VH-VL binders against q0atu2. Designs and how they scored, part 359

Target 1, 119 residues: q0atu2
Amino acid sequence: MLDKKARIRTSREYRNVFEKGKRLSGRFLIIYYVENALDNNRFGFITNKKIGMAVIRNRIKRQLRAIVREYQGQVKNKHDIVLVARAGIGKSSFEGMEKDYIAIMKKAGLFARNANKID
Key: E = the ipSAE of ESMFold2; O = the ipSAE of OpenDDE; V2 = 0.75 times the mean of E and O plus 0.25 times the DockQ between their complexes.

## First folded at step 17 (VH-VL)

Design uj31 (framework fv_recibokibart; at its last look DockQ between E and O 0.87; V2 from the best seeds 0.80)
Fold by OpenDDE, look of step 18:
Structure uj31 (fold): chain C 119 residues (1-119), chain A 121 residues (1-121), chain B 108 residues (1-108)
Amino acid sequence: as target 1 above (119 residues)
Amino acid sequence: QVQLVQSGAEVKKPGASVKVSCKASGYTFTDYYMHWAKQAPGQGLEWIGEINPKSGGDNYNQKFQGRVTMTRDTSISTAYMELSRLRSDDTAVYYCARDKFYWEELYFDYWGQGTLVTVSS
Amino acid sequence: QIVLTQSPGTLSLSPGERATLSCRASQSVESEYLHWYQQKPGQAPRLWIYGASSRATGIPDRFSGSGSGTDFTLTISRLEPEDFATYYCQQYGDTPLTFGQGTKLEIK
């Protein structure tokens, strides 16, 4: 589970990321990200009906949270990052989702080039 | 009506820089991302990058990374694309195009008229 | 990156005929992220079909889009003189955004 301090919670916090940040579209994820004034990163997650029923959306959120937790220590610090699940993510495997996350984070410059899965 | 009006044609020498402008009207400038595309003579389209007009946050195609800079002036609803270290293969028509700020509809519904940039010695 | 390959490169037809344009993706693209644009010489591209099958505002119903996965098609049921142009498909399924190389629809 992500710590509460590592989570974007309020609509105002989400809006801040959208308005002040950058956007990058990946295969399964769109990320919105901006620097924050904290000593930690915060993550937000957005799913909508396009990706499937509520059960599917909740599963996707759980999977994305697990991925974010696993790579949390490899992400550049002092960022607010919102992950928006795109159409098709429900058809992807967890590994495919993970691969897309790594790829888009690297493209965004939020992940070190040599970032790999921690075994 | 929505309009994107770009600056006029440019002629540059290799190694120089060019800055193309795109003035938006008929809508709220900051509610849409601005994109830029390249079309070489007789060729297809290449995506150059996008900019958040509200914050100035940008993302570029790696092919242009290090040579392109996108900026905006919200006071006059104008986006800019600057391309540096120009070479002959940069000769092309450059277009600005908008898409929505959020993720619901991601396509280019309006385009500028294009700006011809010619790079020749 | 996702490569979009359009075929044929050039399509020569007469007014009144049916036109079928193909766009193939190097990997699967969700339909809502595949779009078509029309471009005439000396003009900017114009949004024509979005989300694989939705006509943009003002686009005649003789135009239709279909497809899923890696194969998409733009169809013109009965060509009008103003339909002769170059058509580009474009994907918004991954970064960098990419376009097909275009199909030039010319009058026979």
Scores: ipSAE 0.775, ipTM 0.926, lowest interface PAE 0.8, mean pLDDT 94
Fold by ESMFold2, look of step 18:
Structure uj31 (fold): chain C 119 residues (1-119), chain A 121 residues (1-121), chain B 108 residues (1-108)
Amino acid sequence: as target 1 above (119 residues)
Amino acid sequence: QVQLVQSGAEVKKPGASVKVSCKASGYTFTDYYMHWAKQAPGQGLEWIGEINPKSGGDNYNQKFQGRVTMTRDTSISTAYMELSRLRSDDTAVYYCARDKFYWEELYFDYWGQGTLVTVSS
Amino acid sequence: QIVLTQSPGTLSLSPGERATLSCRASQSVESEYLHWYQQKPGQAPRLWIYGASSRATGIPDRFSGSGSGTDFTLTISRLEPEDFATYYCQQYGDTPLTFGQGTKLEIK
């Protein structure tokens, strides 16, 4: 579960990301993202009703939070990022969601190369 | 009536830049993302990128990254695409097109009439 | 990136005939993100079918779209003279957005 300060919480915070930022589409996800004025990243999650019933949508959100937590140390700081689950994500595996997240974050240039890890 | 009206044809030399405009009318300009696409003579369509009209935030097809710049002027409801370091294979018709600002039913429902850019010496 | 391959490249038919246009994706695309556009010479593309199967406003019911996964089809049940054009499929399932190379439907 992400720390509370790393969560986008209010409608106004979500709207700020959509209006001030930009977006990218992936296979199962769309991300909207913008640089913030904080010392940390914040994440938001949206599921489409077309994905399924509330139980299924809540499971998808839990899975996406787990993926984000796994990779949060690689994300460039000072960004607000909203993950929107697309139609069809309910048919995907956890590994499929994870692969899509990695790909879309790389395309957005949001993964940082750690200066202390040279390979 | 929704309209996207593009600037006129351009003839440029290799190495130059071109800036194409797309003026929107009949809708709230900032409620839709603007996209640009390329169609070389006798060929299909290629997506160049998109711009958030509210923020100016953009994303480009990697193929054009480093040579394309998208901007807009909300006061005149106009989007722009500038392509630099022109080459002969940049000769094409360039289209603007809009889609919804949010994630549902994303498709290009209205297109500009196209702008022919010819790169020749 | 997702490559869309359309077949045939050119389809020569007469008015009244049935046309079947194919679009194959290199990776699975959710039907909601697969679209078709019609383009006549000297004109901009026009949205024709969205979400694989939904007709855009004003598109006649002789046009139907179908398919899922990697295989999508546009069918015209009875060709009219106005239907001869180039048709492009387009995917919004991954960035970069991509188009098929087109199927030119021409009069025989």
Scores: ipSAE 0.792, ipTM 0.909, lowest interface PAE 0.9, mean pLDDT 92
Fold by ESMFold2-Fast, scan of step 17:
Structure uj31 (fold): chain C 119 residues (1-119), chain A 121 residues (1-121), chain B 108 residues (1-108)
Amino acid sequence: as target 1 above (119 residues)
Amino acid sequence: QVQLVQSGAEVKKPGASVKVSCKASGYTFTDYYMHWAKQAPGQGLEWIGEINPKSGGDNYNQKFQGRVTMTRDTSISTAYMELSRLRSDDTAVYYCARDKFYWEELYFDYWGQGTLVTVSS
Amino acid sequence: QIVLTQSPGTLSLSPGERATLSCRASQSVESEYLHWYQQKPGQAPRLWIYGASSRATGIPDRFSGSGSGTDFTLTISRLEPEDFATYYCQQYGDTPLTFGQGTKLEIK
C-alpha cells in the first residue's frame, strides 16, 4: 500500500516516535506522532491481540494503510506517525475508520494547507 | 507507594496567570502520561490536556487551547500546568492524574490531592 | 465531543439499600474505555471501576459495573455508610476526554 520510504519499519523507529512525540486518542485510533528530520512522512501501524485473530488484525492493517495512502497528500510534511488500532475498530466499517482518521489528524493539526493547492 | 503531590492554594486577580505543580513519587515518572482536570465549585470534572513526560509533547482540550501550557521537569519528577488570562470562571480545584504511557488500559489510576485556584477581583 | 449524561443527579437512599447509577453517552463508547470514579467532599477522585466492569484494586465486591454502547450502569448491591459519595463516569473513547456531571449518593 505505502512506499517503503513512507513506512516506519524498525522497533527503534517506533520507540523514537513514542518517546519523543505526543499522543492523541480517537474513537478507533490512537496516534503517536513527532516531527522528523527527513523530507517525507512515515507511518507505522500497530494492531494488538485485543482486536482479534491474525486474520482480522491483518485486514485492519491493510485498510488503515489504504486510508493513509489516500490522504497522504493532506498530511503536513516531515512527520513520523504511528496509528494504533483500538478495541472497537474490528466492528467498524471502512468508512468509519476513514472518518476517525480524518477527525484525529485534524485534531492533531496534521493536515496541511498544501492539500488545497494540488496542481 | 505512588503519590502525586500538588502545590498549595492560589488566589489570583482576573487577567493574571497561575502555575500549578504536581510532584510524582513511587514510580518512574517518565513511564506514565500526566493529565490535568478542572473541577469548578459544585460541578463535575473537565479534562484540560495531557503531556508526555519523556518529551514534553502536549495536547489540549480545544476549550483551553491558547490559555493553557503544560510542562515538566524530569530531574525533580514534577509536572506543571500554567493557565493564563484568568477569568472568574477559572475558579476551581485543578487535579493532576497519571495514566499508562502506551495504549493499553488507559485510565486515571492515581490523582493528586487537588489545588484550589480562586480568581477574585 | 462525546457528552456523558448521568442520572439521577442526586440519589437519596439508606444504608442497606441497592443503588443503581446510570451513565448515557451521546454516541457509542467501547466498554473498555468507560470508567467510574468515586469522589468524597474535599478529596480527589479515585478510580473505582475501569473498562465498564472491572473493579479497581481494593474496591469491595458489592460494586459492579455493566453496560455497552451508549448505556452504562454502576450498581451497589447493599449500601454501606462509606459509599455515600459522588460518582462520575468518564469516557476515554475519543478526544476530548469527558466526564459525566456526577450522581451524588446521599443519605435519606
Scores: ipSAE 0.859, ipTM 0.928, lowest interface PAE 0.6, mean pLDDT 92
ESMFold2 (binder alone), look of step 18: mean pLDDT 93; pTM 0.944

Design uj32 (framework fv_recibokibart)
Fold by ESMFold2-Fast, scan of step 17:
Structure uj32 (fold): chain C 119 residues (1-119), chain A 121 residues (1-121), chain B 108 residues (1-108)
Amino acid sequence: as target 1 above (119 residues)
Amino acid sequence: QVQLVQSGAEVKKPGASVKVSCKASGYTFTNYYMHWAKQAPGQGLEWIGEINPKSGGDNYNQKFQGRVTMTRDTSISTAYMELSRLRSDDTAVYYCARDKFYWEELYFDYWGQGTLVTVSS
Amino acid sequence: QIVLTQSPGTLSLSPGERATLSCRASQSVESEYLHWYQQKPGQAPRLWIYGASSRATGIPDRFSGSGSGTDFTLTISRLEPEDFATYYCQQYGDTPLTFGQGTKLEIK
């Protein structure tokens, strides 16, 4: 599970990321992201009905948190990042979601230079 | 009525820079992302990148990274695309197009009329 | 990057005939993220079909889109003179966003 301090929790905080940030579309994920004025990264997670039933959406959310936690050391500090799950994610494997996360974070320039080595 | 009106044609020398504008009207400028696309003569479309008009946050196709800069001016509802270090293969019509801000139903529903940029020696 | 290949490159037909335009993706694309645009000479592209099968506002019923996975199709049941144009498919399923090379529909 992600530390409470590393989670985006309020609707206002989510709106801040959308409005002040930028976005990037991946195969299973869209990210919205912005540099913050804190000393740590914070992550938000959004799933919607296009993904599937509640049990599937809850599994996806849990798996995304696990992926984010595993790679938190590779993420450039001082960012608020919201992960929005896309329609196809419910049919993906854990490894597929993980690969998409790594790919999109690298495309966004949010991973440290040597992230591939640690992966 | 939604309209995206682009600046006029430009003729530039290799190595120069060009800045194309796209003025939006008929909607709230900051509620839609703005994208830019390139179409070389007789060729298909190529995506250049996108900008968040609220923040100025921008992302680019890696092919154009380092040569393209997108900006906007919210006071006049205008987006800009600047392409530097121009080469002959940058000769193309450049289009702006709007896209929804949030993750649902992302597509380009309105386009500018295009700006022809000619790069010649 | 996802490569979209359209076929044929040029389709020569007469008004009243049926047109079938293909778009193939190098990787699977969710139908929701596959779109079609129409472009006439000297004009900007116009949204035609979004999400593989939904007609954009004002698009005639003779146009239909279908497909899933890697294979998508735009069909025009009975061509009208104003339908002769270039059609581009586009994916919004991964960055960079990409377009097919286009199918030019021309009068025979």
Scores: ipSAE 0.849, ipTM 0.922, lowest interface PAE 0.7, mean pLDDT 92

Design uj33 (framework fv_recibokibart; at its last look DockQ between E and O 0.92; V2 from the best seeds 0.84)
Fold by ESMFold2-Fast, scan of step 17:
Structure uj33 (fold): chain C 119 residues (1-119), chain A 121 residues (1-121), chain B 108 residues (1-108)
Amino acid sequence: as target 1 above (119 residues)
Amino acid sequence: QVQLVQSGAEVKKPGASVKVSCKASGYTFSGYYMHWAKQAPGQGLEWIGEINPKSGGDNYNQKFQGRVTMTRDTSISTAYMELSRLRSDDTAVYYCARDKFYWEELYFDYWGQGTLVTVSS
Amino acid sequence: QIVLTQSPGTLSLSPGERATLSCRASQSVESEYLHWYQQKPGQAPRLWIYGASSRATGIPDRFSGSGSGTDFTLTISRLEPEDFATYYCQQYGDTPLTFGQGTKLEIK
């Protein structure tokens, strides 16, 4: 699971990301994001009713948390990021969601550069 | 009721910068994202980018990245788009358009009237 | 980026006829994020159909949108004089947002 410290928990914290941040649309995800004053990244997850019933929304949230956790080492530190699942996400594969997450994070400039020097 | 009113036509020389304004009225300015789009003469529309009017947070189409800057002034409900290092192919009508702040039903429901920017030598 | 290709580029018809305008995407676009705008010469675009099939406020019911995946269509069942304009499709399904090149609907 994703560590508790890395989760956006309250409505106030979500609202802060929306109001003080910016957004970027991807194929299956929209992200809202803002730099925070903490020493770590925090992630929030939103699934709306256009995705489907609770069982589908809960599956999508679990899969998104797994993807975020897998790639959290590549995310630039000190950001609050809210992932909003889009209508088509319920029909996508896990790999499709993962690919979209990577693409949108790169477009947003949120993936840190590789530490390895060009040789 | 809802109106987006843009600044007047501009004529610029290559290498100059231009700043276009879009004044909103008839709605809560900070409740909607503002977008900008380009339309070259006789051609279709090209998305430039978007700005959060509450925070000033902005994202751009990579094609314009490095040459475009979006800002806003909440005290006068006005959004701005500045395009620098102008080239002849920047000659176009530039439009502002609003869409919803949140993720549901995102589309451009209201547009400004457009601002013609002519870049000539 | 997702490329939207509209066809035909120009459609010449008379009032009373049926118009069918096509928009094809280079990648699948969820219907929810495919929109149509109408633009008349010297004017700004106006939202016409959103989410592939929903008419915007004030748009006559002779206009209908359909499609999914990569193929979308705007249909005008019986053309009126005021319908002659350029129609653009747009996708909001991936950044950068993109528009088709437009279909110009002209008289005669």
Scores: ipSAE 0.869, ipTM 0.931, lowest interface PAE 0.6, mean pLDDT 92
Fold by ESMFold2, look of step 18:
Structure uj33 (fold): chain C 119 residues (1-119), chain A 121 residues (1-121), chain B 108 residues (1-108)
Amino acid sequence: as target 1 above (119 residues)
Amino acid sequence: QVQLVQSGAEVKKPGASVKVSCKASGYTFSGYYMHWAKQAPGQGLEWIGEINPKSGGDNYNQKFQGRVTMTRDTSISTAYMELSRLRSDDTAVYYCARDKFYWEELYFDYWGQGTLVTVSS
Amino acid sequence: QIVLTQSPGTLSLSPGERATLSCRASQSVESEYLHWYQQKPGQAPRLWIYGASSRATGIPDRFSGSGSGTDFTLTISRLEPEDFATYYCQQYGDTPLTFGQGTKLEIK
């Protein structure tokens, strides 16, 4: 699971990513991202009512956290990254979300060149 | 009334650069992403990229990566797109268009009038 | 990238007739991210239908959009003279954003 220091925690931290960074759209995700001044990466997660009932949104958020944890060792350091789940994500498989995450992170240039996937 | 007013037509030689401007009025400039699109004569539309007006952060279509630079000047509510090392197939009308800053209902609700760039030897 | 293929390329009809314009995506696109624009010669595109089926402000109800997955349709129930233009579909489902090549709706 993501360590406490690897979480974007406050509304101001989220807003900073949106206002100071840039964005990229994928099939199931939109990411907003910005370089930070820390020694580590931080991740935030957003779902909305259009995805479905609260139980569905909570499941999606849990799945996204698991995906991020799996690949966190490959992410270039010193970035704040907010993953926004798009409306169609509830129809996707875990594997589909994972593939979309890999694709969008590569398009954003956020994977380190020689980092290996974390177990 | 939202308006996006672009700079006038340009004629350039191969190898040169062109910088097109898009001046916004009637809304808070920094509250919307700005996009650029290309339409070659008699052809459809092709997305070039987008810029965050608050930060200047950008993302480009890979096809244009390395030749395009998007900037903005928030003090005059103006976005810019510069295309370098021009080729004859860069002859096109270039449009700016805006969409919302956040993730819901993303579409291009307002467009500039277009700027014709002609590249000829 | 997601390729949008519109058909027919040109549609020649008379005022009063019904028009059906097709947009097919190479990969599934959530309907919320599929949009239509109208463009007349010498003018910028104008938002016409968004989210596959919602009309933009001021668009007459003779225009309707439908579809999901890979197949989307714009229908004009009875053509008026001002409807003759080129129509583009556009997807915001994946980067790079892409447009169809257009359907030119022309007077017969």
Scores: ipSAE 0.787, ipTM 0.909, lowest interface PAE 1.0, mean pLDDT 92
Fold by OpenDDE, look of step 18:
Structure uj33 (fold): chain C 119 residues (1-119), chain A 121 residues (1-121), chain B 108 residues (1-108)
Amino acid sequence: as target 1 above (119 residues)
Amino acid sequence: QVQLVQSGAEVKKPGASVKVSCKASGYTFSGYYMHWAKQAPGQGLEWIGEINPKSGGDNYNQKFQGRVTMTRDTSISTAYMELSRLRSDDTAVYYCARDKFYWEELYFDYWGQGTLVTVSS
Amino acid sequence: QIVLTQSPGTLSLSPGERATLSCRASQSVESEYLHWYQQKPGQAPRLWIYGASSRATGIPDRFSGSGSGTDFTLTISRLEPEDFATYYCQQYGDTPLTFGQGTKLEIK
């Protein structure tokens, strides 16, 4: 599980990211991101009913948290980042989801170009 | 009534810059992202990029990265697209178009009338 | 990037006929993110079909959209004179956003 301080938790915090940040649409994810004034990054996750049943949404959220946790050390510092799950993500493998995350984060300039999977 | 009204036609020389405006009315300007698209004469449409009207946060097509700058003036509900180092193949009609601020409905429901930019020596 | 290929490039038909326009994606696109626009000469594009199969406000019932995965179709059951225009498909499934090259529907 992500550290409590690494999580976006309140509606106000989410709204701040949407209103003051940028967005980038990937294949399975849309990310909204903005610089923060903290010493750490914070992540938020959004799934909706279009993704599927509650069981599926919970699975996706769990998988996204796992991915974010794995790569959190490679993300540029001082950012709030919200991950929005897109349609079709439920059909993707974990590896596919991970690949998309890496790709979109690189496009956003939040990952180094040489960012790789951590084994 | 939602309207996007763009600035008039421009004629530029190669190497110059052009700045096209798009004034929004009939809706809350900050409630929708603004996009820009390019359509060369007799050709299809090409996405240039988008801008968050609240923050000015932008995202560009890599093809235009380094030459395009999108800005906005919220006080007059106007978005701007500036293209620098113009070349002949930049000759096109440029459109602004809005989409939803959030992720639920992502399509361009309203478009500006277009601005013709001609680049010639 | 996702490349959208429309076919045919030009479709010549008469009023009253059925029109079928195809849009093929280089990779799978969720239906929610595939849209169609109509454009007439000298005018801006107009949203026509969104989410592959939903008609935009004011769009006649004779227009319908279908498809999934990599293959999408716009169908006009019975052409009216005002339907002759260029139609573009567009994907919002990945960045950069992309359009098809368009199908020009012209009067035979």
Scores: ipSAE 0.833, ipTM 0.937, lowest interface PAE 0.7, mean pLDDT 95
ESMFold2 (binder alone), look of step 18: mean pLDDT 93; pTM 0.949

Design uj34 (framework fv_recibokibart)
Fold by ESMFold2-Fast, scan of step 17:
Structure uj34 (fold): chain C 119 residues (1-119), chain A 121 residues (1-121), chain B 108 residues (1-108)
Amino acid sequence: as target 1 above (119 residues)
Amino acid sequence: QVQLVQSGAEVKKPGASVKVSCKASGYTFTGYYMHWAKQAPGQGLEWIGEINPRSGGDNYNQKFQGRVTMTRDTSISTAYMELSRLRSDDTAVYYCARDKFYWEELYFDYWGQGTLVTVSS
Amino acid sequence: QIVLTQSPGTLSLSPGERATLSCRASQSVESEYLHWYQQKPGQAPRLWIYGASSRATGIPDRFSGSGSGTDFTLTISRLEPEDFATYYCQQYGDTPLTFGQGTKLEIK
């Protein structure tokens, strides 16, 4: 699970990301994202009825939060990012979701490492 | 009625820039993302990118990254696509098309009529 | 990126005949994200079938779409003169969004 400060919680905060941000579609995920005025990243998660029943939707949310947490250190700071699960995600493996997350974050230019080291 | 009306044909020399417009009417401009696509003569369609008309937030196909810039002007419900450093293989019809703002029902339900850009010396 | 391959490239038929147009994806695409567009010479593409099988508003019921995974089909049960056009499939299943090369349906 992600820390409280790293989570988008209110409907108003979600709407802010959609309205002020931009979008990118991946195989199992669509992300909406925008720079924030905070010292940290925040993540939101949306699952809908097209994914499956509540048990499946809850599993997907838990797995996405675990993936996001694992790669938190690679995400460019000061962003609000909403992950929307797509219809096919319910049939995906954990590894498949993880691969799609990495791919979409790279395509969005949200994975950043400043390695100004000689060696 | 929903309409997307694009600017007229342009003839440009290699190295120049071109800016194509797409004026929306008949719907809430900021309620839909706008996309651009390229169709070279006798060829199929190629997706260029998309823009959020509320924020100006844009994402591009990596093939066009660095030469294409999308913008919009909400006061006149118009989206723009600017292509720089033109070369002969940029000769094509360019289309704007809208899709839903949110993640459901993502498809291009309305298209502009197209703008022919010819790059020749 | 997902490559969409359409076959045949050109399909020559007469009015009244059945047409079957194929679209094959290099990777699995959820049906909800596979669409078909019709384009006539000098015109913009027009949404024809969305989500693999749903007809867009105003599209005659002689058109049907089907398929899942990597194989999708557009079928026209009884060709009318106005149906001769180029048809493109499109995936919205992964960025970059991609289109097939098109199948040109022409009069025999």
Scores: ipSAE 0.849, ipTM 0.922, lowest interface PAE 0.8, mean pLDDT 92

Design uj35 (framework fv_recibokibart)
Fold by ESMFold2-Fast, scan of step 17:
Structure uj35 (fold): chain C 119 residues (1-119), chain A 121 residues (1-121), chain B 108 residues (1-108)
Amino acid sequence: as target 1 above (119 residues)
Amino acid sequence: QVQLVQSGAEVKKPGASVKVSCKASGYTFTGYYMHWAKQAPGQGLEWIGEINPQSGGDNYNQKFQGRVTMTRDTSISTAYMELSRLRSDDTAVYYCARDKFYWEELYFDYWGQGTLVTVSS
Amino acid sequence: QIVLTQSPGTLSLSPGERATLSCRASQSVESEYLHWYQQKPGQAPRLWIYGASSRATGIPDRFSGSGSGTDFTLTISRLEPEDFATYYCQQYGDTPLTFGQGTKLEIK
């Protein structure tokens, strides 16, 4: 579960990330990301009909939030990041999603070198 | 009516830099990501990277990281790709291609005509 | 990175014949992220099939795409003279985006 201050909630805030930021495609996730003017990171989550029925989409959102929370300490501060679930994520395991998240964040240069996983 | 028009052929010496342009028309320039790809003579296509024309935010294929810079000028709907420290194996046709801004329908529906860059001594 | 291997490298056929072009991925690619482009000498690539099986606008119905996982196929049921070109598969399933090396379809 992520604190409210760490969540992107409004359409305007999501649009700001898309329009002002950049993106990177991973196997199960596309991220859109931009540096913010706050002292903390904020995360948004998008699942669409291509993922599957509502029960699957809700499970994926919960699992992605858990992964993001677990690795909060690794993420470079002052970023707004939107995670978009891709087709195929519904067939993935929790570990598969976690691995893709780590890989894409590293490719994006968003993981701090000396940060550690939050246990 | 959608068109991507690239700058003309260039001949450069090893160690020089080249900046290729891609002028968009017939659509909202900032509504689509712009990509660049390389095609060496007689070879296949290689993805170089992408840029958000609205923000200038860019991401590159690691193979080109450190030598390539993508920029844009929204006032003239033009994207640029600059390659520095040119080598003979940079001799290729370079293409720009547009892609949807959002995560659905990710494919290159329109391409520029290509720009031949020749690196020779 | 995901490597796409196309076979054959060159396919020599006559108009009227059937062509089958293969694209094999080193890792599974969701079908909606596998695309095909046609390229003629001196021209830019043109989107031909997207999402493994959907024809781009204006593409004749003699062209069909199929496949899933690691194996994808582009089929031309009855070759016309204008179909002789190089065809490239491309994946958008992971960064870096990659293309196959191409299959050149040439007149026998």
Scores: ipSAE 0.853, ipTM 0.924, lowest interface PAE 0.7, mean pLDDT 92

